# Ledger of designs, part 30: VHH binders against DNA repair protein RAD51 homolog 3 (RAD51C)

Target 1, 363 residues: DNA repair protein RAD51 homolog 3 (RAD51C), of Arabidopsis thaliana (Mouse-ear cress) (q8gxf0)
Amino acid sequence: MISFGRRKSPAIEETSLATSVMEAWRLPLSPSIRGKLISAGYTCLSSIASVSSSDLARDANITEEEAFEILKLANQSCCNGSRSLINGAKNAWDMLHEEESLPRITTSCSDLDNILGGGISCRDVTEIGGVPGIGKTQIGIQLSVNVQIPRECGGLGGKAIYIDTEGSFMVERALQIAEACVEDMEEYTGYMHKHFQANQVQMKPEDILENIFYFRVCSYTEQIALVNHLEKFISENKDVKVVIVDSITFHFRQDYDDLAQRTRVLSEMALKFMKLAKKFSLAVVLLNQVTTKFSEGSFQLALALGDSWSHSCTNRVILYWNGDERYAYIDKSPSLPSASASYTVTSRGLRNSSSSSKRVKMM
Below, E stands for the ipSAE of ESMFold2; O stands for the ipSAE of OpenDDE; V2 stands for 0.75 times the mean of E and O plus 0.25 times the DockQ between their complexes.

## First folded at step 12 (VHH; framework vhh_enristomig)

Design m5 (from j3 with S53R M110L; at its last look DockQ between E and O 0.74; V2 from the best seeds 0.00; counts 0 for: pae E 2.4 > 2, unsure alone 63.1 < 65)
Fold by OpenDDE, look of step 12:
Structure m5 (fold): chain B 363 residues (1-363), chain A 123 residues (1-123)
Amino acid sequence: as target 1 above (363 residues)
Amino acid sequence: EVQLLESGGGEVQPGGSLRLSCAASGFTVSSNYISWYRQAPGKQREWVSTIYRGGDTYYAESVKGRFTISRDNAKNTLYLQMSSLRAEDTAVYYCARTIVTAYELMHGTLEVWGQGTLVTVKP
């Protein structure tokens, strides 16, 4: 006689809904206006504060002036309970949402994009370091192309600045990647057109090349001069959404006798890039060389010019070989966990490694 | 066709002055970023000066205070006024457009290095 014990259904505590309605009553509003707000569904101060004056006026059938005053009162009441947030202070939640909403540039490698949180982030400085031949320049060129992907295709529709310090930029390679990008967009738009009647995006590889501003820099002094001019340049070219420096330290290796001065200049340069990234909401990508340093009995990859430079970048990515395969590792980020992803350099640009596609099919 | 032609080079004594010219064709100097470079015998090419769009000028530390970059918009010509010349200033001087699009680069627009002009500073 197995006694089926009647598990008492936990009483769903109805209590939480009642407290939110009371805040709109605290506003020093006329009974008439208060009634209109409540009738329009504005019962919480937060709901009032999140709406435009025009929308509030329309929804509550009040004048725009009244709506503006209500918003002002709501904002003041929201602020009186919370300490006077210093003008420009954001709460952590808002900051998180802002970070999540930041536009990103795809690398065309989904595995790499995944560890980057969706791609290279705007408003941030991302350092990408690696050994010669690992594909740093390839990534730079890829990003200079991908930033131009139209918004309709999920891109930024921006332009690129490419600062070449080593003479490593290959225009033929840029063309190849541009051609591949156009093909990918055509495929995407073709699919969208068939299924969603979307407009076809017509972009030519030549158009992509025209949207890459190329700067050749032959000395560290020239580099400093250019970086000082970038604010003006970008202000005149507001469509720029990415600045790529290939490589950031090349001219500082041989031409500086004073290590302390070198470090200072590079740090100042990094700060300028951070300011530019924030001011213009663009991505800054600093390519850097990695050297092998022998430490604690093992060879370790170290960024050229030491750790002092590393503190100036928001994100740091290290590119490395694992056998015959290329990998990217998130070394440092305020928002991203450390992770690794494989990538391949193909005739069409950066792509996922073929080995990653086989693992998904076996699950 | 985009072309740059340097002129004004020659021999000068230490402490002397020389003015180089770079005549541009196929593009407008005032609308572009143009630089002077120099290459001494057995040395790498080095940046000397740039005039930016809008007229801002920058100089290498080695020439700062001695050299002046300028342009004449009407003549579509870039100039480098050199003063207090030193033996170390001996080089072939080149002018180049330093900011281009990748498209322009593909079509050979960046390599518009003039033939250069030789400056020799001899006691």
Scores: ipSAE 0.553, ipTM 0.804, lowest interface PAE 0.6, mean pLDDT 84
Fold by ESMFold2, look of step 12:
Structure m5 (fold): chain B 363 residues (1-363), chain A 123 residues (1-123)
Amino acid sequence: as target 1 above (363 residues)
Amino acid sequence: EVQLLESGGGEVQPGGSLRLSCAASGFTVSSNYISWYRQAPGKQREWVSTIYRGGDTYYAESVKGRFTISRDNAKNTLYLQMSSLRAEDTAVYYCARTIVTAYELMHGTLEVWGQGTLVTVKP
């Protein structure tokens, strides 16, 4: 009865920032009734299911009989996935589905989000490996911004920790990406305000930068000490929903001569990150370098870490060039099938490329 | 705008002790994570110790048990008490803020390093 797979991702739609909730326009209702519900602010099934038929009728300017039928439909739809919440008890099926629907952080690239099951998963440690220049730091910055997207816009409303080992974090780039994110949210909430009278987003790019905690570490000993401290820091900043390490192995590639000890230390750190991810329901993203050579059906890490390291991370994503295009490949995941997606790095952050063809591996 | 001033260095014999001071201005030590670093001749800077905002302390393995970091919030100063000094502790010692927001980074607050204070442990 227990499933290792995850729920299928919902389809990507034109209002993609709001796709994390069940939309009212999916109900089998007349266009007139559907429009009235959306105009009154009832854009998800949980909002509809939480009010009385009298309140719904008043708010949406419909008859009480119509409101009762809508509530019946909405409660049936909600009950299929979360029946115990409505009647005060959960069944085993609902619990399994809730666990499989982990919160996710969009990458701003819908094709990449699709192969990731909706984005970078909370409660997981995801390793993102890639060659220099492929966009590892760009993804890290993008996630540090996107984790802050408010829940009203389909995000997590969280904060970010960015651990910078190489000095690759450029605040000017983070500002650009934050500005683009705010513009996207303003466009989305402007639409929702005009058509559904929803509140507009009031975040500014400076607020996004204030919610990224930046840790510059200059040695592997400092890195170890910081990792040992993160639990305390996050306990005091519980809104943190992503930890980015850029890059996890940089200080271990130089001036470290005991290979077996190095591997043990790195694997211990990864296990500590796994515990943090589970305890605080946050995403950990470990950026890492791979070689430019493809071997044994996968790109190899620039620092050979062996099977112990491979078992310490929940997911591995490999970024690579295919011609002039950037691709991401799901190399390892207990819940995601192997798949590829292309992406681009633009002035506004990560975005879809012109290629939507699925790539599973290179031979 | 913000400033850190290290002092208290000098020459000592092996096994000796020194106390380093780091006077902060333009920000509050109790609201920040402040670390000691050191740089030996011909080597990269090495993290030594950090005091957490709530007062918890952390040390590099090479100095644990021998060095103690502390602060005096009324004087807005950070201290590093060093004991059982060895030749490998010879370095210029610096203090710096180690955790900031990206907003603070944009305003260049991580770039405020002093000249440091030299500790020499004679062979």
Scores: ipSAE 0.431, ipTM 0.688, lowest interface PAE 2.4, mean pLDDT 77
ESMFold2 (binder alone), look of step 12: mean pLDDT 78; pTM 0.783

## First folded at step 13 (VHH; framework vhh_enristomig)

Design n1 (from m1 with S31R T98L T109K; at its last look DockQ between E and O 0.65; V2 from the best seeds 0.00; counts 0 for: pae E 2.7 > 2)
Fold by ESMFold2, look of step 13:
Structure n1 (fold): chain B 363 residues (1-363), chain A 123 residues (1-123)
Amino acid sequence: as target 1 above (363 residues)
Amino acid sequence: EVQLLESGGGEVQPGGSLRLSCAASGFTVSRNYMSWYRQAPGKQREWVSTIYSGGDTYYAESVKGRFTISRDNAKNTLYLQMSSLRAEDTAVYYCARLIVTAYELMKGKMEVWGQGTLVTVKP
């Protein structure tokens, strides 16, 4: 049967092909390996990332070790890719590559990572809103651990700042999540060492906790002062790759009679965070408690800050209950479509929901 | 072990001055972010001032221009010079270490609070 499809213009198709060729050439590979990949038809990251190392080795006539390294580099472009140094003005082509190569921090929930484009994005301010008990602090702790995953394991090898406004940070929980992360890394690294002679990662949960800088703030004036100081702190600690604020509005809910002034002060703070995120290529995550107003016989879940606040954050994620399951919804993003994903909070941290598991049982 | 000992409180007339001291042991004041807090009877603890490791200082609006935070790194001691005191400044004043890692938090190294020192500004 003949069906009518959407056809791309010739200019768009040519641009897509040029982008694909440029992507393959940007990988830090030797000229001989680049030539072999291109000759075998592997001219873009998607074609390289879509095959196994065995198939790549056979098709391109390279060693299994070479194929594995190529696949590692190609898959890292989504989260931890390197960028060339460019002076002067940038064109649309360069801006597209920067967006595609922006590092992301896994949430440990692959379904949530997928709707986030691979995880929580560096250079962005992401607001994560939700009711109490939905897992906001759990996500904040998870990201503070996951940012530290070494580059060899697909992570950023960074450190975290955790700003705690209400005392919600539970260090015993952070240790539990760090222990699970170390176990996962040992399993991954052990597999790579056994099958590909890769180095093993030697990281302890205590090392992970040592790399989370913890700031307890007890008032909105103290919070403002700390935010004004963060640029200096991060310039002295440039390996910080995530800043978590838990929660951004807690100290502002009781101190202001004028909601418009509260919104202006918080929006200015979010703009300072946006400048930090861009200057240091790190992720900022602003956790926000929401209130529900009971109106017309139903709850009206809303973030209480309005449009000015929304313009001050790059992305907004809403966490909500759907029955007994937790869901995340992409409410606003310049680069991500609206989408939802379920997640669970387990003893090992954030994970896919049980209903989405595709894990093969082991006997 | 980490300890903070505040001293220098007392009674003063309105407009008077006091200097509070906070002797620290078990860590280095100059490598840490140090703060003063205060708590009036029946009120929540209120942030007063912070000195960051690089020497930058910040103040609550209610004390700006009247209070000065400083440190003596050789004595490992934090100070709060208070002037133009008002009745509203009456409180128990506490010294605290502001920043810690999560590992230090697990080891009990964060936000050591002494018994405080009482400042009373006569009505």
Scores: ipSAE 0.375, ipTM 0.652, lowest interface PAE 2.7, mean pLDDT 76
Fold by OpenDDE, look of step 13:
Structure n1 (fold): chain B 363 residues (1-363), chain A 123 residues (1-123)
Amino acid sequence: as target 1 above (363 residues)
Amino acid sequence: EVQLLESGGGEVQPGGSLRLSCAASGFTVSRNYMSWYRQAPGKQREWVSTIYSGGDTYYAESVKGRFTISRDNAKNTLYLQMSSLRAEDTAVYYCARLIVTAYELMKGKMEVWGQGTLVTVKP
């Protein structure tokens, strides 16, 4: 079962969609532009008013001028009730709702998605650290596949960039996960077709692999160059919704004698990823090998990105073993509480642990 | 058959210039990500420069401002113009085609490397 993040029941979404569509319909826009906005998911005036003109233009495939005019209209329509908040000021409530409405990439593990607030968040950088063999690469590959899940199936319908620094990417594994994903989508769409006359999504595993841009990086200098190129690349490939780096620190461990310089370069790189994530509304996933020093009962993650990022909008997930079971722990997040979830690596990709299914049956 | 063949290496004096060529067969240079690498004796292979399909170019800091990567689409050839050569530039230079998609990888379109050409900068 494709873990479709805790999306509210379809019934509440339909009513909210109907009401929200009604708000976008109130804007004096051409039918064409209105259709583009709605197709882009901008159904509420508040959602329109909260995005930049550049983002709106990109998302709705309209000109920046058109986007600006739309924003102006949306703001005018919203302002009939409450005092002109300073241009660009959002209230905390609106910010919270905006954050909750951000598209997320499922991990195909519902337990993991739950602690992630529905999945890997777009517009954010998520660092995933863990020991060798814990399944970091598996998560990366899974996300590169899952980002492509069509919107009709509750996904993003995006493409992936996979930056491989260690040579860990296995195309056969990606194919296996893609096949499993296709099967899951077929099952879902088959059900929806049977019960709701929904269109069947026809995706092939090969199509999924075509939508993973694979970059092998063999040095830290090449890595830096590639990261600098990503903005242009993504601008030319607007369908990209996730960037995965496997792993972010591999080349920096071997080639840097100066720890301070290393930290600086990695910090700068992280900032670039943060900017990319925000600018293009994509997810950035940084896989990192963490030597877990178990000290005094706590896993101290050696922060590959340095302490300076502790205050950044970066989510940090720690993968660890508890006996023979794999767990993920939210170590740091600006928006998520610390929590843990079990996950399994199967022939079909990431899934819930079987032990979690037994607990639900006993309640 | 997919192949890269480097040429243009040789001996040059410090401050001199050299132009390397990489002739490609079996694929189109202009549609691929192409890179130059170098390996000095006793050192690891290092990235030198990349030209992307869109024509954007990037350089390692060590060669920035001295080296220029380019391509001739009609000749299906990649170039590295080297100027202001230094002793530290002494290496075997390799051209490579980078993999772009997981699908291509699955289809056996591997990263392709040339045999290399030796550049020796000697006083």
Scores: ipSAE 0.523, ipTM 0.798, lowest interface PAE 0.7, mean pLDDT 84
ESMFold2 (binder alone), look of step 13: mean pLDDT 85; pTM 0.847

Design n2 (from m1 with T109K M110F E111D V112Y; at its last look DockQ between E and O 0.36; V2 from the best seeds 0.00; counts 0 for: grease 24.4 > 24.2)
Fold by ESMFold2, look of step 13:
Structure n2 (fold): chain B 363 residues (1-363), chain A 123 residues (1-123)
Amino acid sequence: as target 1 above (363 residues)
Amino acid sequence: EVQLLESGGGEVQPGGSLRLSCAASGFTVSSNYMSWYRQAPGKQREWVSTIYSGGDTYYAESVKGRFTISRDNAKNTLYLQMSSLRAEDTAVYYCARTIVTAYELMKGKFDYWGQGTLVTVKP
């Protein structure tokens, strides 16, 4: 995030000022917080959305937690087209802004979210590679839970598809993560009700588990058949906002005989996922088992795929050990700079590293 | 309680036919994605066929054209019609739900693997 006070670019401020004048009063904020925002000069939605959490907290004399939640509410209102609802019309500039602020799914690790530009991006195919035990399945489960965070809490209110190729999905773990998510949402909702007069969210862990469609896939031919069917399934379940494949290559590493054809089939599959992501505005996360080889100043993948694979995946994230800590590295992305962040896997899910002395922020 | 009970296995001559049945209870076959799997002695369990809730069917290459998956909604039963049987088709056959919710998985309503039914194709 770039921060330079209460204002962003004059172009976006001018564009939104007339249509946003009532929107600051429409946020579910307590009179105390609303007064602090107005007093600090944050009188419209675009001015609130244009600054970082730390700048907003400093300027409005509120906690960083309060500022973060206010920014979530402001960005949710912006992304939900409140600007177009008020105006009733859109121009090319407004459409470009919608594309730039595509929905993201939090990982529950703010440092990781920062290098991802806010989280795992919808309309994209993200490959997440790493060695066994590094937390690939944990991230997959976390996203399957987090996609369901209601819009009122800053989430997407979606459902998840989890495609399990090797039997790694542990439902007891998904329950643990769902329970932690509900606890976090109850605390957030209670805080929002107390300070911002917002309604309390009533999601239960069982509801979260009901909203994860689990597919167990036992061969590469079954995997191909399932992927060819996904468009029809998602058409009947349009509230799906994430598809996790754990792992995209498992059945192709051990069982597939023709290496050139293997690469071609996998690339065609990735292209189908890209089309699904675009068509339904959902995130696709392809988990891949790789060895993290450090050579020539860079990490190398255990399974090399051709140029077609590279064109079919939007983003690539590499998970690796640095000592006894887990790290994520943005290896390839058209929109994200290369960066790294540490994370931990706890009983409550993914979290920031407790021993980190620095944080990586997206500026 | 969810139950899947396979039957119809037995000995058959090469080139022969068998029909396997899978009686389901605790859920509706027509509203679910249903599959057949098989496991030969000393081999990994392999996918044979899937029928999706809308009626679309898919087959492993090794059985395509010889096996037909179907269901009888009134009897809540999944079938596998096998023809032109070969020695390589000798295996224990299992039926399973292909898709469940994670809640169903947690509550044991997903009976993924039963005891199976043995099909033996004589040499």
Scores: ipSAE 0.565, ipTM 0.786, lowest interface PAE 1.4, mean pLDDT 77
Fold by OpenDDE, look of step 13:
Structure n2 (fold): chain B 363 residues (1-363), chain A 123 residues (1-123)
Amino acid sequence: as target 1 above (363 residues)
Amino acid sequence: EVQLLESGGGEVQPGGSLRLSCAASGFTVSSNYMSWYRQAPGKQREWVSTIYSGGDTYYAESVKGRFTISRDNAKNTLYLQMSSLRAEDTAVYYCARTIVTAYELMKGKFDYWGQGTLVTVKP
């Protein structure tokens, strides 16, 4: 009676490999660089962090500067596994790492993701302001798609709420971005399948569109009502990971004669969004039309949301033109330094500006 | 085919009551977010009330305490009970399904509006 020993199925190693691949994917890197890293066998953060910049550059066929930045990002992501549970007190370092470990939504523009600390942060409210035509709606649509990127592809696998106050949402554009996202994921998964026997992610653009809850709001009172309902809605739809409001102030510009009242209502609304973000660990993105007054060479963003924003929980991004190029500037953040990045709006959605590639060739 | 048909409009005196109905076809009212809107002559369309799939109800401040949104699931019909009507309530009232997915939007299932029903509040 030959006892055929049940070979323990390699399920644990596959989960660890998938988790490790997920770690490398979490780095705010361009698809190109990410692909190079993966091709070079750097699938986990620990593997990246243990290599010299010169070796990483050589192995991944990237610049030493790029390698250095990758290592910096990897090292920032690897360190804080040891939960020292001393008496419920988190040290500041642990808090910092916890914040860094928060899930983020990629913008598909690595330069923009970099200044955002890896992308749009969950549990935070991010205000994105800019002039008409700068691409605010494009960013909103992109985020509504990108939040759905599966975890195996380094995303959140979430759903989106899109609150449209202006009628600016273009479903055709959402489809276009979704198609591009699917192509990107297919490319990624195809590569992973070829090299790492990873499962192919099968998402269709239509599936992505089904996961965007679209709310049209036609008045400020309706907006308030909807915002008050969001907690219940999200509680019933726990897979929602982003709420986008396009735009937060549109209905409040025309209908409010009292500026003080307007400010109060908007502040209260902002607080509600902050609470939602924290409670459900989701990202809130508030798009806002800002008239940039050039005063003395600086863009003064008229604060749509009064000064009463708790600086501790809100990121502010200003989108602006520099000539014919689009830029994003981190105006305020509790955790991010002020920085600028260029971005482009393409047929495939948000991408890095091509000019950033030319500057590397001249050194 | 998705259809919304409003009824129940008419002339009423100030302080009077009126009940509007919206018969829906092609979808289930109880499973959707349904709203009433109104448009007064020369004014923009304004939100009046919404009933969410879970049964929660919200009202514009101008109608709060006077109007009641409800539904009959068996009849697949949305209602707006209006009381204490005022001259400023004079408008065409529209029923709408107000929340959809982007997919449904792409398929043309966004904001099905009825033809409206006229409510006139006159002394």
Scores: ipSAE 0.698, ipTM 0.876, lowest interface PAE 0.5, mean pLDDT 85
ESMFold2 (binder alone), look of step 13: mean pLDDT 82; pTM 0.813
ESMFold2, look of step 18: ipSAE 0.453; ipTM 0.624
ESMFold2 (binder alone), look of step 18: mean pLDDT 81; pTM 0.807
OpenDDE, look of step 18: ipSAE 0.345; ipTM 0.731

